# VHH binders against RNA 2',3'-cyclic phosphodiesterase, part 23

Target 1, 188 residues: RNA 2',3'-cyclic phosphodiesterase, of Aquifex aeolicus (o66967)
Amino acid sequence: MKVVRAFVGFFTSKSINEVAERIKKEVDLKIMGKWVEPQNVHMTLQFLGDITEAQAIEVIKNLQEISKKNIPFRIKYKGLGVFPDVKRPRVLWIGVSEGANKLTNLAKEVARLNAKKGIIPKNSKNFVPHVTICRIKSYDRKTLNELLRKYRTVEFGEDEVNKIALISSTLTSVGPIYTVVEEFYLGG
Below, E stands for the ipSAE of ESMFold2; O stands for the ipSAE of ESMFold2 at other seeds; V2 stands for 0.75 times the mean of E and O plus 0.25 times the DockQ between their complexes.

## First folded at step 21 (VHH; framework vhh_7pa5_2)

Design f1 (from z5 with F27R T107V; at its last look DockQ between E and O 0.69; V2 from the best seeds 0.00; counts 0 for: pae O 3.6 > 2)
Fold by ESMFold2, look of step 21:
Structure f1 (fold): chain B 188 residues (1-188), chain A 122 residues (1-122)
Amino acid sequence: as target 1 above (188 residues)
Amino acid sequence: QVQLVESGGGMVQPGGSLRLSCAASGRTFSYYDMSWVRRAPGKGPEWVSTIDSSGDYTYYADSVKGRFTISRDNAKNTLYLQMNSLKPEDTALYYCARDMAEYGWGVDFDHWGQGTQVTVSS
């Protein structure tokens, strides 16, 4: 019984990929790690962990239903943050301002339907919409703190959320390879 | 479902060493970041260390840097914590945990072991 590492989400448009490359160049080796390549920059709505092929089929059915009940909407990218927190920064990400509530509601709807099919990750009430740009291996603390402060209120641009997908990942020696298992455009 | 079982705890004098192990069930151990968390008597949980799914990235609390080393063997589904130069302040129940902090849901750990006791006393 084969399992796959998967999540529900979507890849960003090229507009946010350009911002990610700019930030990488700005910090110039003072924040080192695995910087996300432009084609891999994405929004995660729900990390599923390991799921079976049968579970993937159920997720796909749920995404199809959700896509028919939601219309495309705009989001605005704002600010930088880290997870899990500034004392132990492991990932650097771009946040969302306008449209964040719509993303949160979409993520909750995805989680609700998947939970009915026994696909229940532990979730808190607080989903933080984000786009990861770097998995941090090492960093200069002053540089990171200044970067977070500098960008706290900066808006980078906007995007249209017009589809949702089930995406699987496979880790390789050069990083993850993402495969779209199935995707659905919002609005039917 | 993933099961996590810690072992290797015990009693040791200050300055001593212990190596903790955490055996994980299933074939998906290599998918996940893993953490050690400890709970001292009368205290809440304290994060100790994290290692990413590949083993290439390690992170440590300031209180243990230079003394503790986290590692993993994905072929054996096992997480390790080498603890050197132990101090009485390291006395705690040590848990192995599957780390989910990177996914934005405000949940740091979604699976825990039962813990293994480390006691440092002179």
Scores: ipSAE 0.490, ipTM 0.761, lowest interface PAE 2.3, mean pLDDT 86
Fold by ESMFold2 at other seeds, look of step 21:
Structure f1 (fold): chain B 188 residues (1-188), chain A 122 residues (1-122)
Amino acid sequence: as target 1 above (188 residues)
Amino acid sequence: QVQLVESGGGMVQPGGSLRLSCAASGRTFSYYDMSWVRRAPGKGPEWVSTIDSSGDYTYYADSVKGRFTISRDNAKNTLYLQMNSLKPEDTALYYCARDMAEYGWGVDFDHWGQGTQVTVSS
């Protein structure tokens, strides 16, 4: 059985797509890793991992139903954070202030419907709305702490969340290649 | 399904060494970061080490830096932890886990092994 690596989400607008390049320049090699290219900047609502074609069909059906039950909403991007935590920073990300609870509810809907169709894993208890800008490989601890403090209250931009998509990815030596498998506009 | 099976635990004296292995099933071992996590008696899980999917980058908890070495062999679907200069505080159940923390989807690890016991005592 053929599998694809996929997630549910959407790509961000130009309002924040170049923040990764700005931050990369500011830290001047004191934080190194895979900085996300503007065209790849996205919001993930649920990472699906490896799914079969049959599972993808079920996810698509679920996204269609979810799209009819939700209307477009605004989100505002604010602050920087890391995963999993500041002692083990592996991912640098942009947070969400306005609209974070709507994103969280949308992610919960996606996870609940997919779980009823056997999409594993079901572990979505700690969803944090975020946009990844760097996959950190090495860093200067002082520089990272200063960066997180400096940007704690900075607003980077905003988006209207008006669609959700099933997106597949292929990992290459130069980064991921994303393909929109299917997308649905919110509000029917 | 992904299944993870740890082995190589045992009893050793302080200053001794052990090498843990984790055999992974499934088609996509090489696409994921992998971690070792341990649980000492009466305590919650403590992250020990992570290696990225290609094996190029490794990360260690401060308590094990310089003593433990994580590695992987993607051709054999196997994760390793070389533990040197073992101390009594290293006594724990050691789990390998498929690491999802970089994706931020509300779960740090989505698959776990059953664990292998490491006991360091005189």
Scores: ipSAE 0.291, ipTM 0.630, lowest interface PAE 3.6, mean pLDDT 86
ESMFold2 (binder alone), look of step 21: mean pLDDT 79; pTM 0.806

Design f2 (from z5 with T107I; at its last look DockQ between E and O 0.89; V2 from the best seeds 0.00; counts 0 for: grease 25.4 > 24.2)
Fold by ESMFold2 at other seeds, look of step 21:
Structure f2 (fold): chain B 188 residues (1-188), chain A 122 residues (1-122)
Amino acid sequence: as target 1 above (188 residues)
Amino acid sequence: QVQLVESGGGMVQPGGSLRLSCAASGFTFSYYDMSWVRRAPGKGPEWVSTIDSSGDYTYYADSVKGRFTISRDNAKNTLYLQMNSLKPEDTALYYCARDMAEYGWGIDFDHWGQGTQVTVSS
């Protein structure tokens, strides 16, 4: 059985695609790692890990069902955060203010339907909407703390969430390449 | 079925070394970040170290930096923890865990092994 690395999500609009490059320049090598290229900037609703073709077909069916039941909505990108936490920063991301609850509900709906097919993470907390801009290899603690504080109230842009997709990733020497396997527009 | 099986624990004197292994099966090992987590007597779980799916990015708790080295062999589906300069406070049951902390669901680990006991005793 052929296996791919996949997630459910969508790519962001041009409004925030350049934020990673801007912040990379601002921190001037004091936060090092893999900064996300504009074409790869995306919202992940559910990481699926390794899935078979049969599992991908079931995810696609679930996304089609979800798309029929949901109406497009607006989101506003605001603030920066890290995962798993500020003591162990591994991923730097852009947060969501307006529309965050709607994104969380959408992610939970995706996860619920995929659970019926054995394609789930175990969930113990609410989903935190985020757009990854850097996988951190090393960092200056003062610089990171100041960056998070500086951007706490900064709005980076807006998007309309009007589609959801199954996206696969392929590792290359220049970073991951994401391929839309299937996408569905919200609103049926 | 996801399986993680730790080995390599034992009893060692302070200052000694041990190398832990974790055999992974039932999933595509190279797609996932992996972690070591330990549970000392009378304490809850303590994160020790994480390595990303490619092996290029490693992370350590302050208490083990410079003494422990995490590594992985994706061709053999195996995670390792080299533990040097062991101290009595390193005594714990050590677990191999599949790491999900970067995906926003508040779940650090979604699968765990049975653990391997490390005892550092004078």
Scores: ipSAE 0.780, ipTM 0.887, lowest interface PAE 1.1, mean pLDDT 90
Fold by ESMFold2, look of step 21:
Structure f2 (fold): chain B 188 residues (1-188), chain A 122 residues (1-122)
Amino acid sequence: as target 1 above (188 residues)
Amino acid sequence: QVQLVESGGGMVQPGGSLRLSCAASGFTFSYYDMSWVRRAPGKGPEWVSTIDSSGDYTYYADSVKGRFTISRDNAKNTLYLQMNSLKPEDTALYYCARDMAEYGWGIDFDHWGQGTQVTVSS
């Protein structure tokens, strides 16, 4: 049976899709890794890992239900952060200020419905909305700390969250390829 | 179901080496980042090392950098930890864990093995 690597989320608008390239140039090789291409910039609400075709069908049904129960909302992108933490920086990401609570509630609803269908994530109340811009391979600690401080209050842009999708990923020699399996617009 | 089974622990003298293995089953191993975590007597869990799903990116706690090497063989569904220049402070139960820390949910690991004991003593 076919298994795909998938997540629930959406791709970001043009307003922030090029931030990774700007910051890559600013740090001038002092932070190295895989910087996210504009077409791949996205928000992940729930990483699903490996799912079967049957599980994908159930996720799609859940997203359809969620889309009917939610209206579009505005978010503002602000600040930079790292996961898992500054002592172990593995990914650099853009945060969310306005609309963060609505994104968190949406992510929790997705996770709750998928858990009821046997697609079981670890449940946590502490989802942090984020958009990954670099997977870090190596870095200068001073440069990273100064970057995080410099951008703490910087706003990068905004989006209207008006859709939610099941997205599959395939790693190729040229990087990840994302495919929208199914997409639903929120009912406004 | 997800299964993670560690092996390769034992007793060694200071300065010695061990290679830990973790056999993974019940999931698509190549889709996930993996970590080693240890628990020493009287202490809480301590993150040791992480390797990304492809094996291209590795990360180490400061206490083990230069001495330990994490690796994986996705064809064999196996995670490894090569431990060199072992010290008494490395004595712990070592766990293989499936890593979820990059996804923003405040959980680092969603599945753990049973652990393998490493004891460094003269």
Scores: ipSAE 0.774, ipTM 0.882, lowest interface PAE 1.1, mean pLDDT 90
ESMFold2 (binder alone), look of step 21: mean pLDDT 84; pTM 0.850

Design f3 (from z5 with G106D; at its last look DockQ between E and O 0.37; V2 from the best seeds 0.00; counts 0 for: pae E 4.1 > 2)
Fold by ESMFold2, look of step 21:
Structure f3 (fold): chain B 188 residues (1-188), chain A 122 residues (1-122)
Amino acid sequence: as target 1 above (188 residues)
Amino acid sequence: QVQLVESGGGMVQPGGSLRLSCAASGFTFSYYDMSWVRRAPGKGPEWVSTIDSSGDYTYYADSVKGRFTISRDNAKNTLYLQMNSLKPEDTALYYCARDMAEYGWDTDFDHWGQGTQVTVSS
């Protein structure tokens, strides 16, 4: 059977879509990797991995139910962080201050409903709201530490979270291609 | 579906060398970062090494730096781990794993092989 690589989430507003390019320029090649292009900047609520078409249909049904039970809310993008940790920084990301708890609750409901349909991606760690800006391939430790300190209190922008989507992805040699499979507006 | 099959494990004396292989199928191997993870008796999984999808960037746990070399052959869909200067502490079940760090997960791996045993004993 055919599978699709997918996640539940939403694309960010134009206000922060170009932060990756700005930070890339600031670090001047001392942090190198796959910097996220503006059209690909997004918030992930649940990474699903490889799912079947039948599973995708069930996720879509769950998102429709979730959208009816949740109202839009504001989030503020603040600070920089890394995953999995500062000793092995693989992903550089923008954090969330205001609205982080509402994002976490939304992610938990997505995971709960999908689990009822047998869609249980491997994920035993806590959800951390974030927006990836670089998948790091090499870095200077001093530069990274200084960057994280410099941006600890910097606010990059804000969004109203008013929709959730099932988004499929295809990794290519040029980068990922994302396709919105289905999206639903909150409060409806 | 995704399959990862490790081979090349065995018994070696301290100071010896061993080369592990992992045959990948069921996905486009060249699009994914790949990792080696090991599980020693009585311990949880320990990340050993990662290589990016192109093969240009490699990462190592401190405990294996300078002794282990990760590599890949995208034409053959195969991941390798060259292990030199082996120590008894390297005794473990070694798994190859498909690395999902590019998706921003704090849990890096979505598929694992069955593992191959490495035993370093005098």
Scores: ipSAE 0.263, ipTM 0.580, lowest interface PAE 4.1, mean pLDDT 86
Fold by ESMFold2 at other seeds, look of step 21:
Parts: structure tokens; C-alpha cells; sequence
Structure f3 (fold): chain B 188 residues (1-188), chain A 122 residues (1-122)
């Protein structure tokens, strides 16, 4: 039986998937790393790490049940942030304003049902909705701080969250390759 | 079950070197970012260094940059910390941790080892 690297999430709409390239050009090499290609821009609700095929089947069952209990909702993409924090930024991401609480509740439902399978500890209590646009290798601190300040109130676009998926990834030297294993539309 | 076991600590004089190892088991090591975290006497945990799942990206606290080198061997499921030019303020219990900080949840490290003691004194 095979082990795969996987997460639960969804890919963003076409209107937001170009933001990474725009920001990359704006910072003009003062923030270097792996900038996310438009087709790979996505929302991660839960990183699952390594799961077996049996665990994947359980996740799929959980997602199906979650999809039946949730209806589609609107989100607005707003602002930029970093993880883990501004002192040690490793990823740059787009935030969510409208709909952030609904996304957080959805992520908590996913995490709660899957947590007994060992990936996210039960004591994780807060989730920050985000769309990663760059894994940072190096950065000019002044440039990063100014970028975060500049975009704090900027709206990048919006989406309707109408589906959730189990997505597997294969890491390559050029970056990850994503495969949708199974997806479910909200509302049954 | 996930297990992380640190080794390689000891006593060393200022300016000396040590290499810490962390043996990982019970999970697919190559899928996860890994970190070193230290706890000095009477102080809380302090992040030291992180390496991404592939080993291509490394990150260091300012206090150790240029002196410490994090690395990993995914074939041996082992994380390393090469510590050079050691100073008395590096004295601490050093922990290997599985790093989850990039995924939006408030738990930066979901599994920890028991730690290995590093003592730097003359």
C-alpha cells in the first residue's frame, strides 16, 4: 500500500491566480524564492502530510459528509501576510476578509474529523485562511515590510467557495505537481 | 507512532563545535519541514533553524546565522545541526521538531523529541 503527500483544499479562480506574478515583478528580486505558478494557486485548509491509501479513503468519506453539511459562500481576498511571522517569514500569502470565519470553520471541521488520523494535533485552535504565493528563500526586510503595509487594505478579488478536494502532491526539482484525487461540491 | 530522538550534545569550550543528530521514525520524513528549537536554563523555547522537506531552503535565527548549519539526509531519516563557534549563550537543551508553521494553524510544531543537552563553558 502506497503513501502519498496530500492536503485538503481547493484551487482559486482565474482572477486571483495572477497575483503572485504581479507581486514578483513589483519586488524586483528583493524577495526571492519559489513563486507559485498561476495554475497552482490554491487554498489549503489542512496539510495532511503522509497518508496511506486507507487514510485517503477515510479523508474522502469525511469530505463527502462535510460537503453535504455546508453551502457555498463568498470570500474576498484581501491583504498580504507571512508565515510563521514577520520576524522569520517563510511563505508570503494572500489573506481573506469577507468569509474568513466560514473558511476557518470549514477548516476546523476537516481537521476535527481527520485529527485522530494523526496529522494536525487536537489542540490546534486557530486557522488563518490564506493563499500562498511565494515560498521565500531570501528577502530584503525593508521591502517585505513595505509590501505588507502597502497591501494591508488592498482587495485582490473574490471567489465563491463551492467545493473541497483531496489533493495529492509530488515534489519535483521544478516544484510540486498536484493531482485532484477527489472533489465534492458544497450543498451535497 | 511519530518518534524524534536527538543526540550529539555534550560539553564544549567556547569556540568549539558540535554536531547534533535527530533520528526520525514513524512517518515519511521527506514530506515534512523540520526545525531545531532550544530551551536555555530558566527561559522559554527559542526557535533556532528550519529546513524544508527537500532540503533546498534553510532558515536561521539571527543569533546563530553564519555559525550553525541545518541539514537533512532523507535517505537516513535524519536531521542535523552543525554548530560552530559556540558561545556560552548557546547553552541549552536542543529539540528536534516537526514543523507545521506554513499551513495556517496556530501549532508551529506538532511533534518534539526529548532533547539533547549542549553546554558551552570554560
Amino acid sequence: as target 1 above (188 residues)
Amino acid sequence: QVQLVESGGGMVQPGGSLRLSCAASGFTFSYYDMSWVRRAPGKGPEWVSTIDSSGDYTYYADSVKGRFTISRDNAKNTLYLQMNSLKPEDTALYYCARDMAEYGWDTDFDHWGQGTQVTVSS
Scores: ipSAE 0.751, ipTM 0.875, lowest interface PAE 1.2, mean pLDDT 89
ESMFold2 (binder alone), look of step 21: mean pLDDT 83; pTM 0.835

Design f4 (from z5 with F27R; at its last look DockQ between E and O 0.59; V2 from the best seeds 0.00; counts 0 for: pae O 3.8 > 2)
Fold by ESMFold2, look of step 21:
Structure f4 (fold): chain B 188 residues (1-188), chain A 122 residues (1-122)
Amino acid sequence: as target 1 above (188 residues)
Amino acid sequence: QVQLVESGGGMVQPGGSLRLSCAASGRTFSYYDMSWVRRAPGKGPEWVSTIDSSGDYTYYADSVKGRFTISRDNAKNTLYLQMNSLKPEDTALYYCARDMAEYGWGTDFDHWGQGTQVTVSS
């Protein structure tokens, strides 16, 4: 039986897809790692982990239902943050200001319906809307702290959230390859 | 479904070395970042080290940097921690854990092993 690594989410627009490249140049090798390529920049609503093809079919049915019950909405991208925390930064990300609650509600709907089909959420109760731009390998602490302070209140752009997708990932020697398994437009 | 089983612990003198192993069952070990976490007597969990899914990136707590080396063999579904120049302060129950920190969803780790005891004493 085939198992794939998958998540529910969407790819971001060109308005912020190149922020990773700009920040990479600004820090000039003082923050090094896997910087996300524009085509891979995305928002995750629910990480599913390993799912079977049967589970993927159920997720697709749930996304279709959710898409009909929700209308498109605006989000604004603001600020930079890190996971898991500033003392051990592993992931650099862009945050969301306007529309963060709507993203959280959408993520909760996805998790609730998938849980009814035995696809248990990965603790989505503490969902933090974010867009990953770098998986950090090494960093100069002063440079990182200054970067986070500089961008704390900066707005990078906005998107209309108008579709959701089931996306699978395949890890390769040069990074992940994301494949849209199925996508649905929100019924606004 | 995944099971994590640690081994390789024991008693050593200060300055000694140990190599911990973590055997993973299941079919997707190579999809996940993996971490070592330790719990000293009477203390909460302390993150020790992380290695990304491919093995290209490694991360260490300041207290172990330069002394410990994390590695993985994805063909054997095995995670390792080489522990050199051990100190009494390294005495703890050592767990391997599947790392989910990149998603920011309320827990850094979603699966744990039973742990293997490391005791460093004169």
Scores: ipSAE 0.337, ipTM 0.662, lowest interface PAE 3.4, mean pLDDT 86
Fold by ESMFold2 at other seeds, look of step 21:
Structure f4 (fold): chain B 188 residues (1-188), chain A 122 residues (1-122)
Amino acid sequence: as target 1 above (188 residues)
Amino acid sequence: QVQLVESGGGMVQPGGSLRLSCAASGRTFSYYDMSWVRRAPGKGPEWVSTIDSSGDYTYYADSVKGRFTISRDNAKNTLYLQMNSLKPEDTALYYCARDMAEYGWGTDFDHWGQGTQVTVSS
């Protein structure tokens, strides 16, 4: 059976897309990994894992309905964090301050409609809005701790959330390749 | 559906060694980071080690650093854990798990096998 690995989300604007490159340069190889290229910087609302073509069609239908019932809104990007935690940092990310609740509600609506079609989210119930900038492979502890402290309260910019998409990903040795399967602009 | 089957557990004296294997089904093994997770009697799951999808990067819990070595063979869809200098506190059911943490979502593991028992006792 044919499957595709996918998530629901959107790509960020140019204003925030270059933060990964700036931080990569600042840490000067003391944090190494797969740094996210500007065109790949995105927000994930729901990770779907491996889904069939039939499931993808149902997700697309749900996104179309969701897009008609939601209007664009602004978000502000603030701070750096890691997942799962500072003892085991796998992902370096940019957080969201203003608009985080609206992102959470949108993610909840996506999950609810997909669940009615038997498409159960692979991410936890505790949605944390974030934008991944590096998938960490090795790091210097001092450098990482200093970076997190330095940027804890820094605002990186803002964005307008005006569309949602089903995005497929293909892992390669140098990172994921993302393809927009279908996208819808929010109403309003 | 991915299927994970662990093997290689057994009884060993303190200071001994075991090598665990995990056979994975399907075409997606090489796309994912893989982890070993253990559960001692009466305890919750404890992360042991992770290897990235390519095999180039490995990570270890402090309790096993220098004693355990994780590896993978993507051509054979197999994950390994070489366990040296075993201690009684390493006694647990060891699970092979598909690791989802790199995606920045709240699910650390989305699939794991039945486990293989490791018992360290004299």
Scores: ipSAE 0.282, ipTM 0.609, lowest interface PAE 3.8, mean pLDDT 86
ESMFold2 (binder alone), look of step 21: mean pLDDT 80; pTM 0.808

Design f5 (from e6 with S54E K65E; at its last look DockQ between E and O 0.92; V2 from the best seeds 0.81)
Fold by ESMFold2, look of step 21:
Structure f5 (fold): chain B 188 residues (1-188), chain A 122 residues (1-122)
Amino acid sequence: as target 1 above (188 residues)
Amino acid sequence: QVQLVESGGGMVQPGGSLRLSCAASGFTFSYYDMSWVRRAPGKGPEWVSTIDPEGDYTYYADSVEGRFTISRDNAKNTLYLQMNSLKPEDTALYYCARDMAEYGWGTDFDHWGQGTQVTVSS
């Protein structure tokens, strides 16, 4: 069967879409990798990996149910972090302060319903809301540590979370191309 | 469903080389980060190396950098670890793992195999 690479999430507003480019210029090649283009900046609630068309239909049904049970809420973007950890930095991301618990609850609800359909097992730990801005290839350790400390308390902007979507990706030589398969507005 | 089967382990003298393989099935191998993780006797798991879906980005623990090389062949659904200049402290059960660490759920690996034993002695 045909499969697609997919995730559940939403694209961010213009308020933070250019942060990756600003930080890329600030570090001046001392952190190198794939910096996320403005049009690709997004919040991932659950990475689904490879799913079939039948599985996508089930995810869409789950998102529709979730959208009816949740109302829009505000989030504030704050701070920088890395995954998996500071000793193994592979991705650099923007964190969330206000609204982080609501995002975590939303992500857990998505994961729970999809797990009931056998799509992805429910996670055993809590979700950390994040917006990836760079997949790191190489870095200067002092530069990265200073960057993380400098931005610890900096707020980058805010969003209203008012929809969730199933998004597929197609990997190309220039980077991923994202397609919204289906989206649902919260509260209806 | 998802299966990861490691092979290529064995006994080797210090300074020797060994190549591990991991056959993947039941999922679209080319969509995922893949990692090698090892567990020495009586110790917890230690991350060794990670490679991204297309093989463009590789990452190594300090203890193995310069001696080990991770690679993948997406056409064969196979992950590799070339291990050179082996030391007694590299003795461990080596696991191939599907890596989910970058997605914020605190779970680094969602699937791994039964492992292949590497013993550096004599």
Scores: ipSAE 0.770, ipTM 0.881, lowest interface PAE 1.1, mean pLDDT 90
Fold by ESMFold2 at other seeds, look of step 21:
Structure f5 (fold): chain B 188 residues (1-188), chain A 122 residues (1-122)
Amino acid sequence: as target 1 above (188 residues)
Amino acid sequence: QVQLVESGGGMVQPGGSLRLSCAASGFTFSYYDMSWVRRAPGKGPEWVSTIDPEGDYTYYADSVEGRFTISRDNAKNTLYLQMNSLKPEDTALYYCARDMAEYGWGTDFDHWGQGTQVTVSS
């Protein structure tokens, strides 16, 4: 049985795509890891893990229905954060200020429909909108804390959220390749 | 059906070593971050260690850093925890867990095993 590693989300605009590169230079090796390449910078609404072709078809049907019920909206990228928490930071990400509630509602709707099809486990928690820029391998605690403080109120740019997609990943010798399996524009 | 089955627990003296195993089935093991979580008597869950899908990145709680080593064998769908220099405070039920903490949903683990008991006593 063939499976793919997939998520629901969208790719970000050019200006936000380069933030990982700029922050990497600013921290000057004090935060080491996989810094996300510009072409791979994206918003993940729901990680699906391993899905079959049949499951992908069901996800695509769900995304089509969701796209009909939602209209495009603006988001503003602001601040930096980490997951799971500052004591054990594994990923560094860019947050969202304006439009965060609309993103959260969109992500919850995606998760709800996919859960009804048995594609993912249930999740009742609130989604925190984020764009990962580094998967952290090692870090200096002072550098990370100062970075988070410095950028708390900094705006990095904005996007119009006008589509959602099923995106798969394939590991290659030069890093992941993301493929848009299917995408739908919001508004019908 | 996602299944995670831990083994390798037991009773050991302080300073001793144990190697825990977790057999994974029902999902594509190599796609997921995996974690060890422990529950000491009368306490809630405590995160111990995490390893990324390819085994390139490992993370440890401060209390076990330098003593425990997480690893995985994706060909065997198995997660491991090598525990050295064991202390009485390491006594706990150790769980293998599929880790989802990086995706912004506030839920760290979406599937758990039954656990394997580690007891460190004189």
Scores: ipSAE 0.764, ipTM 0.879, lowest interface PAE 1.1, mean pLDDT 90
ESMFold2 (binder alone), look of step 21: mean pLDDT 84; pTM 0.848

